# Ledger of designs, part 13: miniprotein binders against b1l550

Target 1, 279 residues: b1l550
Amino acid sequence: MRLPEELLERARDIHSEAPSHRIKLDRVGSFGLKVPVEFKGFLLLAEADVWVSLPEGRRGVDLSRQVEAIYELSNPPKDPFSLCREAAISLLEKLNYADSSGVSIRFDAPLQDGESLKYYGVEISSIASDEIINKIRVEILGMTACPCTAELIRAYKSSEIAATHTQRSLGILEVSTKAEHPDPDKLASIIERAMSSPLRTYTKRPDEGGLVIRSLSNARLAEDVVREMIHLFLEEFGHLPEDTHILAAVRSMESVHMHDIYAERSFSLDEIRKEISSH

## First folded at step 3 (miniprotein)

Design v5
Fold by ESMFold2-Fast, scan of step 3:
Structure v5 (fold): chain B 279 residues (1-279), chain A 95 residues (1-95)
Amino acid sequence: as target 1 above (279 residues)
Amino acid sequence: SPEYLKLLWEAMKLIREAKKLLEEGNPEEALRLLEKAFELAQRAFELAEDDPLTRFALILMAYIRKLQAEAYRKLGDLERAKELLEEARKLAEEL
């Protein structure tokens, strides 16, 4: 029997071999991992993706190194912002053949709503290369009421009381920045304030009536909601670096149609500031 | 889910301590901790309620087997190291 070193010398290191075709891959890694995180006092099971770039001359990535990076920084559970940033950096340091790395963590964030909880979607990412880019995406449901249908019904019925359909609308804010991740609770708040009304986890029939009436008195197009979200975002986060990129979007799940209405705007802070100041 | 998280956390603590022991040249003690870590990861695997949870437990189990193989290699037990690397490969192939 030979020494362990000799055995390892004869065994092929598949991942370090040349590939069948010399093509660079942008993202190679472990996707759909469940990782414990601590978010604002809650211990949550989050879903994580970790990846690195793979150069054209290398066949594969080392699974154990990816698990090591996640393992070292997730034990004990920590906040997902620090975990994303530190794990992305660690991956790049441990896998020296990569020129970039990334970590994305997704979870449903609890938000206190009176004596109950409601939930909104959060995805936090960090991408490391010669710089670190932090990204956060927040999605939360709200209610909208159609002003166009209200006006048509009012005109047709000659009524002083507007009636229209209400629907659930998904508001989306995505921020990409070289600064720290924005607070997702504040992003969720911006989205809800831009809507006709927020949704509740629990309402009784009298409270439901009030919510609907509130929505009808504050009827908004998806386009209106996107513009309001941008306005509110600039009030809260206009001091972020000028190269910060934002996506603001609304998907209205139309209750009278089988299709949805979608409106969005992508911009940098520098771009939107110049646009607004020109008007 | 809370039970799953507790098992993973305990397994990860043992893995971290075992890695230090391997670096310090104490593979015998590392193996003791890694075997306990594997048992905890296996129990987490059995409690996993969906594919992502199952996948993470499998990745952790494969990693533990690879660390145990490294420990046996340092002890000169090449046959046991080979067996553990094969187990790690099979576990990873389920991903």
Scores: ipSAE 0.000, ipTM 0.161, lowest interface PAE 17.4, mean pLDDT 79

Design v6
Fold by ESMFold2-Fast, scan of step 3:
Structure v6 (fold): chain B 279 residues (1-279), chain A 95 residues (1-95)
Amino acid sequence: as target 1 above (279 residues)
Amino acid sequence: SPEYKKLLKEAFKLIYEAWELLIEGNPEEALRLLEKAFELAQRAFELAEDDPETREALKLMAAIRWLQAYAYEKLGDLERAKELLEEARKLAEEL
């Protein structure tokens, strides 16, 4: 006579009980879920985190409802931006005690590189409350060469010195906005254009020499790369809301030393426009 | 129908297992599971009784072709990957 759901609703729910201490928690949820996504014609297995805020008067969250929310929307696979946004909204609807919810999805995005594909890292998030904040982080490897090293090589013309003084560098762009997520391929393009040269997935020995020479001809400090990334970002995405927040960073993996060089700048669009217009 | 839903559920299960294998660096085994998944999705397409069921089966078939393309790309077979991406695009166009 009685549906299982009615029996479950009447069972003791420890999660609705008072906690040991009346402290609000910002993020409680399921982390490291495997979810399928469709990205620009490719099916990818992404890693997802889902969470909600927990009020000071409630002991715990219903984790099973969180997992249901994202899996219902991920089957069949859809684009990770829509999945992120829709799942965050769904979490608030299903878990009405929460003030906010969030979904984060991470995957390696394919990018055409000659006759092969290379991959760059993407993490997208949507955080829902009375408004939705969309975040995206793109990480891509490229090559950098110090201007001082380039001058040394021009003087000595040594292939051995050239090989030693080109470095792998990780470029990072992170954007938080009330608008839709920026296109990660455009963010990846900005990072690659700011660097001395992109990192090739497959390079034959003759092409390797050309890549090194190209890096030396376009030698840039990590500081130069970050400034160029910001400049290119403003040209492409200056239309975003003024409260959009950006992080631009480069980590150069020094081939000569056992330490890395790191350069970073975080800013809002409002902040950076005022800075540039004043100087 | 119950048979349609059973076929889709089994196909999704194989797709999830195949994706785990791709992440672990085993594209050859993933391709075996994806071929089985495609056969199940194709059978579901044949059993579809209305437009929503037909669309769902077609979406799944396209998705499997995209995953196979990704696997062949990981194996360095770019020609086969491009063929499968074109098949996925044709299936998606039928939606």
Scores: ipSAE 0.000, ipTM 0.181, lowest interface PAE 14.7, mean pLDDT 77

Design w1
Fold by ESMFold2-Fast, scan of step 3:
Structure w1 (fold): chain B 279 residues (1-279), chain A 83 residues (1-83)
Amino acid sequence: as target 1 above (279 residues)
Amino acid sequence: SMKRVLIIFTFDEENREEVLEFLERLARELAEKYGLKVIVLVEDGRIFILVRGDPEAVDKFIEEVLKELEKRGVKYIVLVEEL
C-alpha cells in the first residue's frame, strides 16, 4: 500500500527534531551502496559508503539526499576518483547542516598479468570540510621467501640459490593527501617490486618454476619489504605535499609458522625526509 | 643424478617436542632404509628436513614423511632441486 501524498506532507519530520541527547555524531550515512565506475577502460561494480557529520541539535540525516548525491554523479559511470571527490562536495551542498562529508569507494582493480588479468584491492575516500582530504589504500598479494632459512640451508649446499620456504604476503600502501589521489597502479607496482616476486593468475609449469626460483634468489624479511616500499614510494611520490601521510605495511602469511608476521611504518613526508637526512 | 628435497613444517608448540621426536626417528629410519643422508634442523616454530640422494629413493622417503605430516594436520612446504 502506497500512502497518500497529503498524509506524508502532514507527517512529522523526525530527522529535524531535537535528539534525546545533545551529542554530535562524526559519521552518519548510507553504507554498502553499489555503484558502477569506469576504471582504465573497465566497467566495474564498486561499493560505496557516504556520510556526513550530524550536529548535536539534529536527530537524523536525510538519507535520500545522500543516495542522490552519489547516484546523480555515477550515471553515466565515471572514474571512481572524480566520483569520490565530487560526491563528497555534493553531500555538503545537499545537506547544509553538516560540517563535513565523506565518501569511500572500494573495488578490485584489474592489472595486466601476461595474457591474463589479476586483481588488487583499492579503497579510496574523500573527506570534505573547509578543505578536501583524499585517501587511497592499495592491497596486493605477492610472494616472499625467508632469508634466515635460506642461510641455514646454504651452509650445507654452498649454492648460489639457497633453498627456503615461500609464502604469500599482503603488501599495503595507504596515502592521505590534500593533492589528488595517487595512481593505484603505481602504488601496486611499488608493492610488487618490493616483494621477492609478484604472484600470477595463470602460469605454465616452466614459468612457475622460474617464479619460485626468482623468489628464492630475492629472499626478503617483512621488514625488508616495508623499507623497500618506503624507498620506492619516495622515488615515485616524493613530490606530494609535505603533510602527506603514508602507511606502508606487510602481512606475511608464514607457511612455516602458526601465526602471521606483520611489519608497518606510518609517517608524513616531512617526518621521513628529516629521519633519512639525520644519518 | 642427485635430488635434494627440503620439507618445512610447523605445529602447536605444546606438541612440538613429541612430533619432532617422532618425525626425527621416522626420518632416521627411512634414511637408513633408502640409503639417504638426512638432516633435521629446528628453528623457533619451524622444523626443516633436508634429504639428498638418488631421485627414486628421495621420492619414496618424501612420500612416507608427507603421509605422516598429513595425519598430524600440519602445514608444510616441499622444495625440490635436481642436482
Scores: ipSAE 0.000, ipTM 0.086, lowest interface PAE 25.1, mean pLDDT 79

Design w11
Fold by ESMFold2-Fast, scan of step 3:
Structure w11 (fold): chain B 279 residues (1-279), chain A 83 residues (1-83)
Amino acid sequence: as target 1 above (279 residues)
Amino acid sequence: SMKRVRIEFTFDEENRELVLIFLELLARLLAERYGLKVEVRVEDGRIVIEVEGDPEAVDLFIEIVLLLLERRGVKYTVRVEEL
């Protein structure tokens, strides 16, 4: 049963009332919304969060306008970057009491892997205020091989390709920029190229042997992988605004330890160029 | 009948970590190859290896470990105890 419209006319607008405590909130919104997106020819079910800032003098946010903003823009499904950016702007225009708005969209991105697909993690956001900041985080698994153990075993066996422990490592690139979101496939490619070898969905025995030999011949510390990721990022995306912020990180799931090894570097393009050009 | 041996190594402190890694990897490789049960640990600043299995395989394990340390020019003192 629908409630009589006359009850809605007499009901208090709770959201526009003064709160018990005059405290500004940074992010108030609808989290975990399921939205369809179109990504490089695939229709995917993504998960979205939408939020706005809430001023100290207002009790609540109009959640119906938040849901309306993203769902109107998601039908028909569109690319998640345009959806993210357009929804953030729409939220700020529709909710005039907010100083800022944001939208994040996360999904597993398909990547062609021979005759099959593999997947990597993507999270994008757009934050709108007096400017718009676009952020993307890409996470993909690869393989690393330990150069320290390789050298010890090489010395023992007098072999050019030493046996060593290998492990799955998670590579992470996160970019915050005033420009458009970087292409996540290019970020994933940078991460995989920095690793000892990429991982595959499946391999036949001869191809599996080739990947193992590749990783053993290209043994890298987590620190080596992070430095290579930064180098490759600058080659591909050095044209981005100087205040672009990047996080490059690797989490190595060490096969010989009960714990992981982690290496990271965060920087702006301005910072890293000055650091590199100091010689 | 099974044989169990405790091997206790003392190395120069500067090289202890690298030698420990080497011995752990070598012990694992030889254990798999010869069907031995091997444990490597650090006890009171010394590297202790306990190896258990067929007597001939245990003796071969000890011989290989000592031969490789000698060939690499690693300075050590060793104590071997049959348990």
Scores: ipSAE 0.000, ipTM 0.087, lowest interface PAE 24.3, mean pLDDT 80

Design w12
Fold by ESMFold2-Fast, scan of step 3:
Structure w12 (fold): chain B 279 residues (1-279), chain A 83 residues (1-83)
Amino acid sequence: as target 1 above (279 residues)
Amino acid sequence: SMKRVRIEFTFDEENRERVLWLLEFLARILAEKYGLKVEVRVEDGRIVIEVEGDPEAVDIFIRFVLYALEKRGVKYTVRVEEL
C-alpha cells in the first residue's frame, strides 16, 4: 500500500531528530539479510549484516540506505570479498553522519572431496573508517587422536601403531588485516594439515582404514594442533602486514569425555616473530 | 489457508537476463524471510514466478517485487493468476 502524499508531507523525520539521551552507538544496522554470492564457481545464498556508527546527536539510521548499498552491489552476484569491501565503503558514502561502517557475510564454502563435496564455515567482514580492516574466520572439522592413550597402549602391547581414542575437532583461523582477505581455501588447508587427518564426506572401507591408520600415526593434542596451525600460517601468510592479527584455535569434542577441550592463541605477526626468534 | 499465485512477466529482450537475476534474488530472500515456496522459471520467453504460502506473506511478496521493478524503472507487462 502506498501512503498518501499528504501523510508524507506531515510526517516528522524521526531519524534526524535529537535522541532522548545523547549517547553514541557503535553499531546500528540491518542484520540477517540474505544475499546471493558467487564463490569459486558456486552460486550461494549468504547471510549478511550491515551497520554504521550513530553519533550522539542523531536519533536513528536510514535503514533504506543500508539495504540499498549491499543490494546494488550484489546485482549481479559477485565474490563475497569484493561485495564486503565495496558495501562497507558505500555505507560511509551514503550515510555521511557515520564515523565507521561494517559489513559481515557468512556462508558455508563448498570444497571438492573426491566425487563429493564437503563444506566449511566462512565469515568475512570489512570495517571502514579512516582505513579499511578486513577480517576472515574459517572453521573446519578434522580428526585428532589422543597421544597420551596411544603411548599407554604402545607401552602395554609393544606395537608401532598404538590404539587410541579419536574424535572430531573444530579448527579455527581468524585473520584481521589491512591487506585483502586471505584465501579461505588456503586457511582451510592449513587447519586440515595441522590435524591428525582430515574428515571426508564419503569413504570406502579400504580408504577409511587408511585414514584411521594415518590419524593414529599422527596423534596430536589440541595444543599441538594450534601450534602447527600457527607454524603453517606463518609459512603461507608471513608476507602480510606486521600488524595483522591472528586467532588460532581448536575445539576437540573428546570422545571419552562429556566436555570439550579448547586451546587458542591470539597474536600479531610482529609479536609472534619476536617470540619465536627469542628462543 | 495457503494461497498460491502465478505471476508472468514479459520484458524487453535486452533486459531479460538482468531482470531474471533480480527476480531470482528477490524470490530467494523473500522465501527465506516469510516462509514462502517460490519457483522462478523461464517459459516461452516469459519469466514465470509461482509463490505459495500465507495469504499475507504472498501479498507482501507480490507488492515487494512490483515495487522493486517500478523503483528501478524496469518496463514490463505482468499477469497475476490466483491458483
Scores: ipSAE 0.000, ipTM 0.100, lowest interface PAE 22.2, mean pLDDT 79

Design w13
Fold by ESMFold2-Fast, scan of step 3:
Structure w13 (fold): chain B 279 residues (1-279), chain A 83 residues (1-83)
Amino acid sequence: as target 1 above (279 residues)
Amino acid sequence: SMKRVRIEFTFDEKNREFVLLFLEWLARRLAEKYGLKVEVRVEDGRIVIEVEGDPEAVDKFIELVLIFLELYGVKYTVRVEEL
């Protein structure tokens, strides 16, 4: 049942009251909302988080106005980039006590893979204040092959193609920029090209053999993959503003160990260019 | 000749309202793409879709709606009836 409107009108506005402790909170909002989005011709049910900053003198956030902001912009469904940007701006307009707002939308993106589809993880965010910062994170599985074991077996067997162990590796690219969001398909492509080989949803035996041989011929350490991802990123997205921040990372699920190997590098475009040009 | 089909979906999802909105949008978009007439109604947490047009296009419409729901892990029950 719905509460009478008169009761709601007479209730204290608890959210506008002073808190027990005058402490600013960075993010207060509605997390785990399901929202429909259109992504490259696909209709997807995405998961969204919406938030605002809360000043030290205010007890709470008006959650209903946050939900209204995302709902108004979700119908009809639109691309998640425009939705993030427009909703973050709308949140600041609706909740004028906030200094900043943010929206994050995550989903599994379909990617055409022969006659089937494969999927990679996407998280798109926009954070609004006196400026708008756009963030995108892409995660995709690929294959890596150990060059150390490959070299040992090559030396022992005198073979051109060394046998070695292979494993799944998760590649990660995260970009924060004042420019528009980078295309996630291009980020996913960078990650896959940096790997020993891509993974596929469905393979027949001849195609599976090809992927394994490709992986063995292109053996790479997690450290190699991160460096290659950075190199390929700079070739594709070096035109972004110099204050653009990037995280490149790989988590290798080692088939011969009970633990994973992890390698990462965070950098701004101006920082990495200075580093590379000095060598 | 034209084919007309009634499709009824029920959902056992916590965020049922967003799933219904998504499916309504999907149905209208696919119908427009394939030149089909579509009517969508929401009744007590169920969605009823009536689609009419060329038999091959209608069959493709139904196939794609079901594939999207299965592929993206949406939990549903469905009843399809040719009218």
Scores: ipSAE 0.000, ipTM 0.212, lowest interface PAE 16.1, mean pLDDT 79

Design w14
Fold by ESMFold2-Fast, scan of step 3:
Structure w14 (fold): chain B 279 residues (1-279), chain A 83 residues (1-83)
Amino acid sequence: as target 1 above (279 residues)
Amino acid sequence: SMKRVRIEFTFDEENREAVLEYLEILALFLAELYGLKVEVRVEDGRIVIEVEGDPRAVDWFILMVLKELEKRGVKYTVRVEEL
């Protein structure tokens, strides 16, 4: 099934030819590759995207070399952060016409949840050029409880019962930095601590009652959660370079509405410190 | 030394086609990555996978397949036989 090597040697190098239009492309590569990774003692199947920039005078990218680079580095499986960074560097070394390269790796990260496991979403990237920029995005579901409805019920019940509607909320933290990737477990922890309560895989009835009561006594708006996530992030990761960029966001799937509530803030560490110190 | 294992999965009929397609893709990927020989086929309504290679790689293959089925919430029964 393999073409004769003599035929391949005589064929035109299509990728090195001039393109139909002299336009630079920002990202050209192999997307949706399955790669094994070792994360916190777990062996996981991750999804990877690999790309390079393509100059205006070159028709195509050598996709075979991209796939070889990541697969060579993924056997045996290693941590996804080292894989991401090493593969991005390797791509620039192997594809000398490129100005930049990038690798993105996505997986569901396990997190201990009592007697079971729960999972949160992780996407990490490394973009290599004259410097390396590392990016990580963590998404985890938690629970929020409406403080407005809680106040109405408190007034109605003469403060005897704290009750309100609860809903699932998706918390998001995204960090872009010249330093190494932040620990995703710590980012997930920040998100969960900012919520009214975390979600659980399983609870016994007494534990379930306690979790619900905790959520009701810790009612928070999406806006409250975003501000708390930023506060907790600064406590844990305030040591990162000043040009580090962060996105903090919450999407609340309101149980009493047909639509969701969304709140976000993007900032650099330099920007947020100046803002906080002015107030 | 080489290890050869036969893995036999029984799935609900509704999920058989989708799971077969997924397992074929996963098997091809892992065979290429770890130098395994893998054959996937259907016998009497069961999905049969035969995998051969380095013992560590074969054990990892089995672990990965089981983890992915659990992640997808697919109901199955499995029989593993060393050949």
Scores: ipSAE 0.000, ipTM 0.143, lowest interface PAE 19.5, mean pLDDT 78

Design w15
Fold by ESMFold2-Fast, scan of step 3:
Structure w15 (fold): chain B 279 residues (1-279), chain A 83 residues (1-83)
Amino acid sequence: as target 1 above (279 residues)
Amino acid sequence: SMKRVRIEFTFDEENREIVLYFLEMLARWLAEKYGLKVEVRVEDGRIVIEVEGDPEAVDFFIEWVLEILEERGVKYTVRVEEL
């Protein structure tokens, strides 16, 4: 409910006042907003964070203008990439004291899986200043099979395909670029192809057996998965600007341990190409 | 004649228990089949494998262990004693 307008006449403009301490803040904003987005023909309810920089001489940010910036652009729902970029730009236009702005949008992306759907995690960001930096993070589960245990069992039983433990592994690709956001479906595909096998929402027994055999025949260390992800990423996205930064990682939820195994590599396209060409 | 070989290597601490388990399984099988005396243990953070028996059987076992270590790029030390 609204308060009487007479109270507004007596209220101080707290946001425009000098703060108690003259300290610049990097991000001040509205976090955890629910926003509808359209992603590849699906209407999804995403979660959004919206922020701006706050100068040392200003006490606060007008949060109403931040919410306005993203909600005006979300009606009707649009693709999360355009929404992210346009909202970040709109924030700088609406909040003239800010040096930079940012928008982050998170959702579970549907991926066709036979007659059903499976889902993978997507986080998209756009940070605007004198330039715009677009970031995307994709996380999807796959299956890995341990080659070390496989080799020990092969040696023990002298068999062509050794038994080994399998587990769910979380693959992660994060890309930061001055170009447009990479297609998250392609990033998810890269992660799944790097794994011993993909995971499925629904399998029948013959399909389940085939998936397990595929995984056992394609046993991979977490380190192997990260290297393969980088290789496949360069094949698909090597055209991005040389200063594009990538994080490739995998977290293996080891079925024989109480703890996880983790492997990662951060790099720029310039850095990784020089490294590969030195061999 | 008998031969004794000691192999020492470091392995990722998180995978050490699994490696030890399967090395013990392999050791028991080779002991039963070839009469090898095999001990697998951890000493100062290193996996230590000591095997004693017929030279041919010992060499066969050592070759399998070294193939696994080489596949993983693991550095190792080998000591051989003719008995």
Scores: ipSAE 0.000, ipTM 0.074, lowest interface PAE 26.7, mean pLDDT 80

Design w16
Fold by ESMFold2-Fast, scan of step 3:
Structure w16 (fold): chain B 279 residues (1-279), chain A 83 residues (1-83)
Amino acid sequence: as target 1 above (279 residues)
Amino acid sequence: SMKRVRIEFTFDEENREWVLRILEYLARMLAEKYGLKVEVRVEDGRIVIEVEGDPEAVDYFIIAVLFWLEKRGVKYTVRVEEL
């Protein structure tokens, strides 16, 4: 059952009223919307958040206008980058009291893994004001082996001990730029190449009941992985505007510790270029 | 699929009770953290740990136990076999 027109008009009047306290709000909107997107030939179900800034003199936002902005642009499904950017612009057109708008879209992206598929996490955002800032965050689980773990396995290696030595690590690259969103497959590739698993090529076990001893020639500290991710990022995306901001991080679920190891660096392209050139 | 591993430790008699308490504590913490089933038993002067779960998590467990004992300066002999 639809609400009577009189009740809808009263609700709209409430939103335009003065608030109890004259405080600006940065993000007010509809969160957790389900939206189909087309990504590299795949039809995916994504989750979207849409928001606008709310001025100090206005009590509430028109939520129906927010939902309208993204849904009008999502049928037929399109690439999530264009959807994100176009919906953010549409929000400012539809809600003229807002100084800024934003849209974020989250989905699991398919990635070819030999003869099968694996998935990595993608979150993209576009924030519109007098300019548009595009953000992308890629998270992918990879395999790493700590050099200290490699040394421990080497020290305890015998004919009676067979063990794998890999641990899961979550690699994170986040980019904020005035240019178009970077290709997430390229960001995922950077993370995976930085992680360098000693078991990159699968080998058959000799016996069904046996543990398999693996080489740790590709062992890297979380700190090593973050530095390598930054190096590879600069090779691929060093052409982006100088005020582009990047976060590179690794969270290693260390097999040899009862806690996780975390390493992170945030920087602008201008900042990191000056730092590297000082040596 | 699940992986099940038997880990057998032998220690000096002087340190045995203290080491057992440490291994019981460590086994409980790692079992909770990595979603593993863990049993600790004492048999004829040896400490036997059976751990079952995701293959990668089981490998994490083994390496973490060995690292902890090494870091604490504990002298031990270990046998690991996949069941």
Scores: ipSAE 0.000, ipTM 0.146, lowest interface PAE 19.3, mean pLDDT 75

Design w2
Fold by ESMFold2-Fast, scan of step 3:
Structure w2 (fold): chain B 279 residues (1-279), chain A 83 residues (1-83)
Amino acid sequence: as target 1 above (279 residues)
Amino acid sequence: SMKEVWIFFRFDEENREEVLEFLERLARELAEKYGLKVRVYVEDGRIIIVVEGDPEAVDKFIEEVLKELEKRGVKYYVIVEEL
């Protein structure tokens, strides 16, 4: 049974009261919400966080208004980019005491892989204030092969095909921009092309052998993969605003070590152009 | 067989609290009827039902839950995932 509506009229509005301490909070919201999204023909269950800034003079936020904002826009399910941006704007409209709002949506994106599917991780955010900042993070596994060991074995055996150890590596591209979110499939493609080879969900023996040989013939350090990802990113997305920020990173799960190798670079488009032009 | 049923109320559904209480009771009753292990998680504006057991019984459970929602004219969206 529903509680009587007259109780709502008699209850204190706790959220509008003065707080114990006059301190502004940057992010207050509902985290871990489940929302349906439509992504490239797939209906997916995504996880969402929604938040707003809370001014120093207000005790709390109306959390039900936050859920309402994203829920109204998720029905019927729509693409996660539009949902993210529209929900962030809606939060500021519904919660007018806030200076800023944000929405993050996370899901595993399907990618066609022959007759099967593989998946890569996507996290999309929109942060609204007097402007809107869109952020996207893509993570996908690929294969890398060690060029150092390859060179030692080649010298020792005088072989035309270098033998070396291979490992799974996680490639990461994160973009923050005032423009629309970049296409995650293009970001995933950049990461895979920078690797020694992509991973497959299903391979037959001849195809598996070919993938391994490709990886061995295209041996790359984690550092090489990061540099190649940046190069490919600039070719595809160099047109974005100059204050666009990018993080490119690789975590290599080294097969000959008990630990991982990690390489990263953060930069703005303005920064990287000046660096490249100085050479 | 283990399946997770996510029920989201459409924004224009007015009787959400009554439907939530009804679904919790229905899920327990059907779990006993079909001999299934059921966990119900209630979050603001949504219900998650995890049902585990015989595949045919799991499907019947889900079918009856959705049938009762339709019978009551509930405005909702549903996602069913295999775990």
Scores: ipSAE 0.000, ipTM 0.138, lowest interface PAE 21.4, mean pLDDT 82

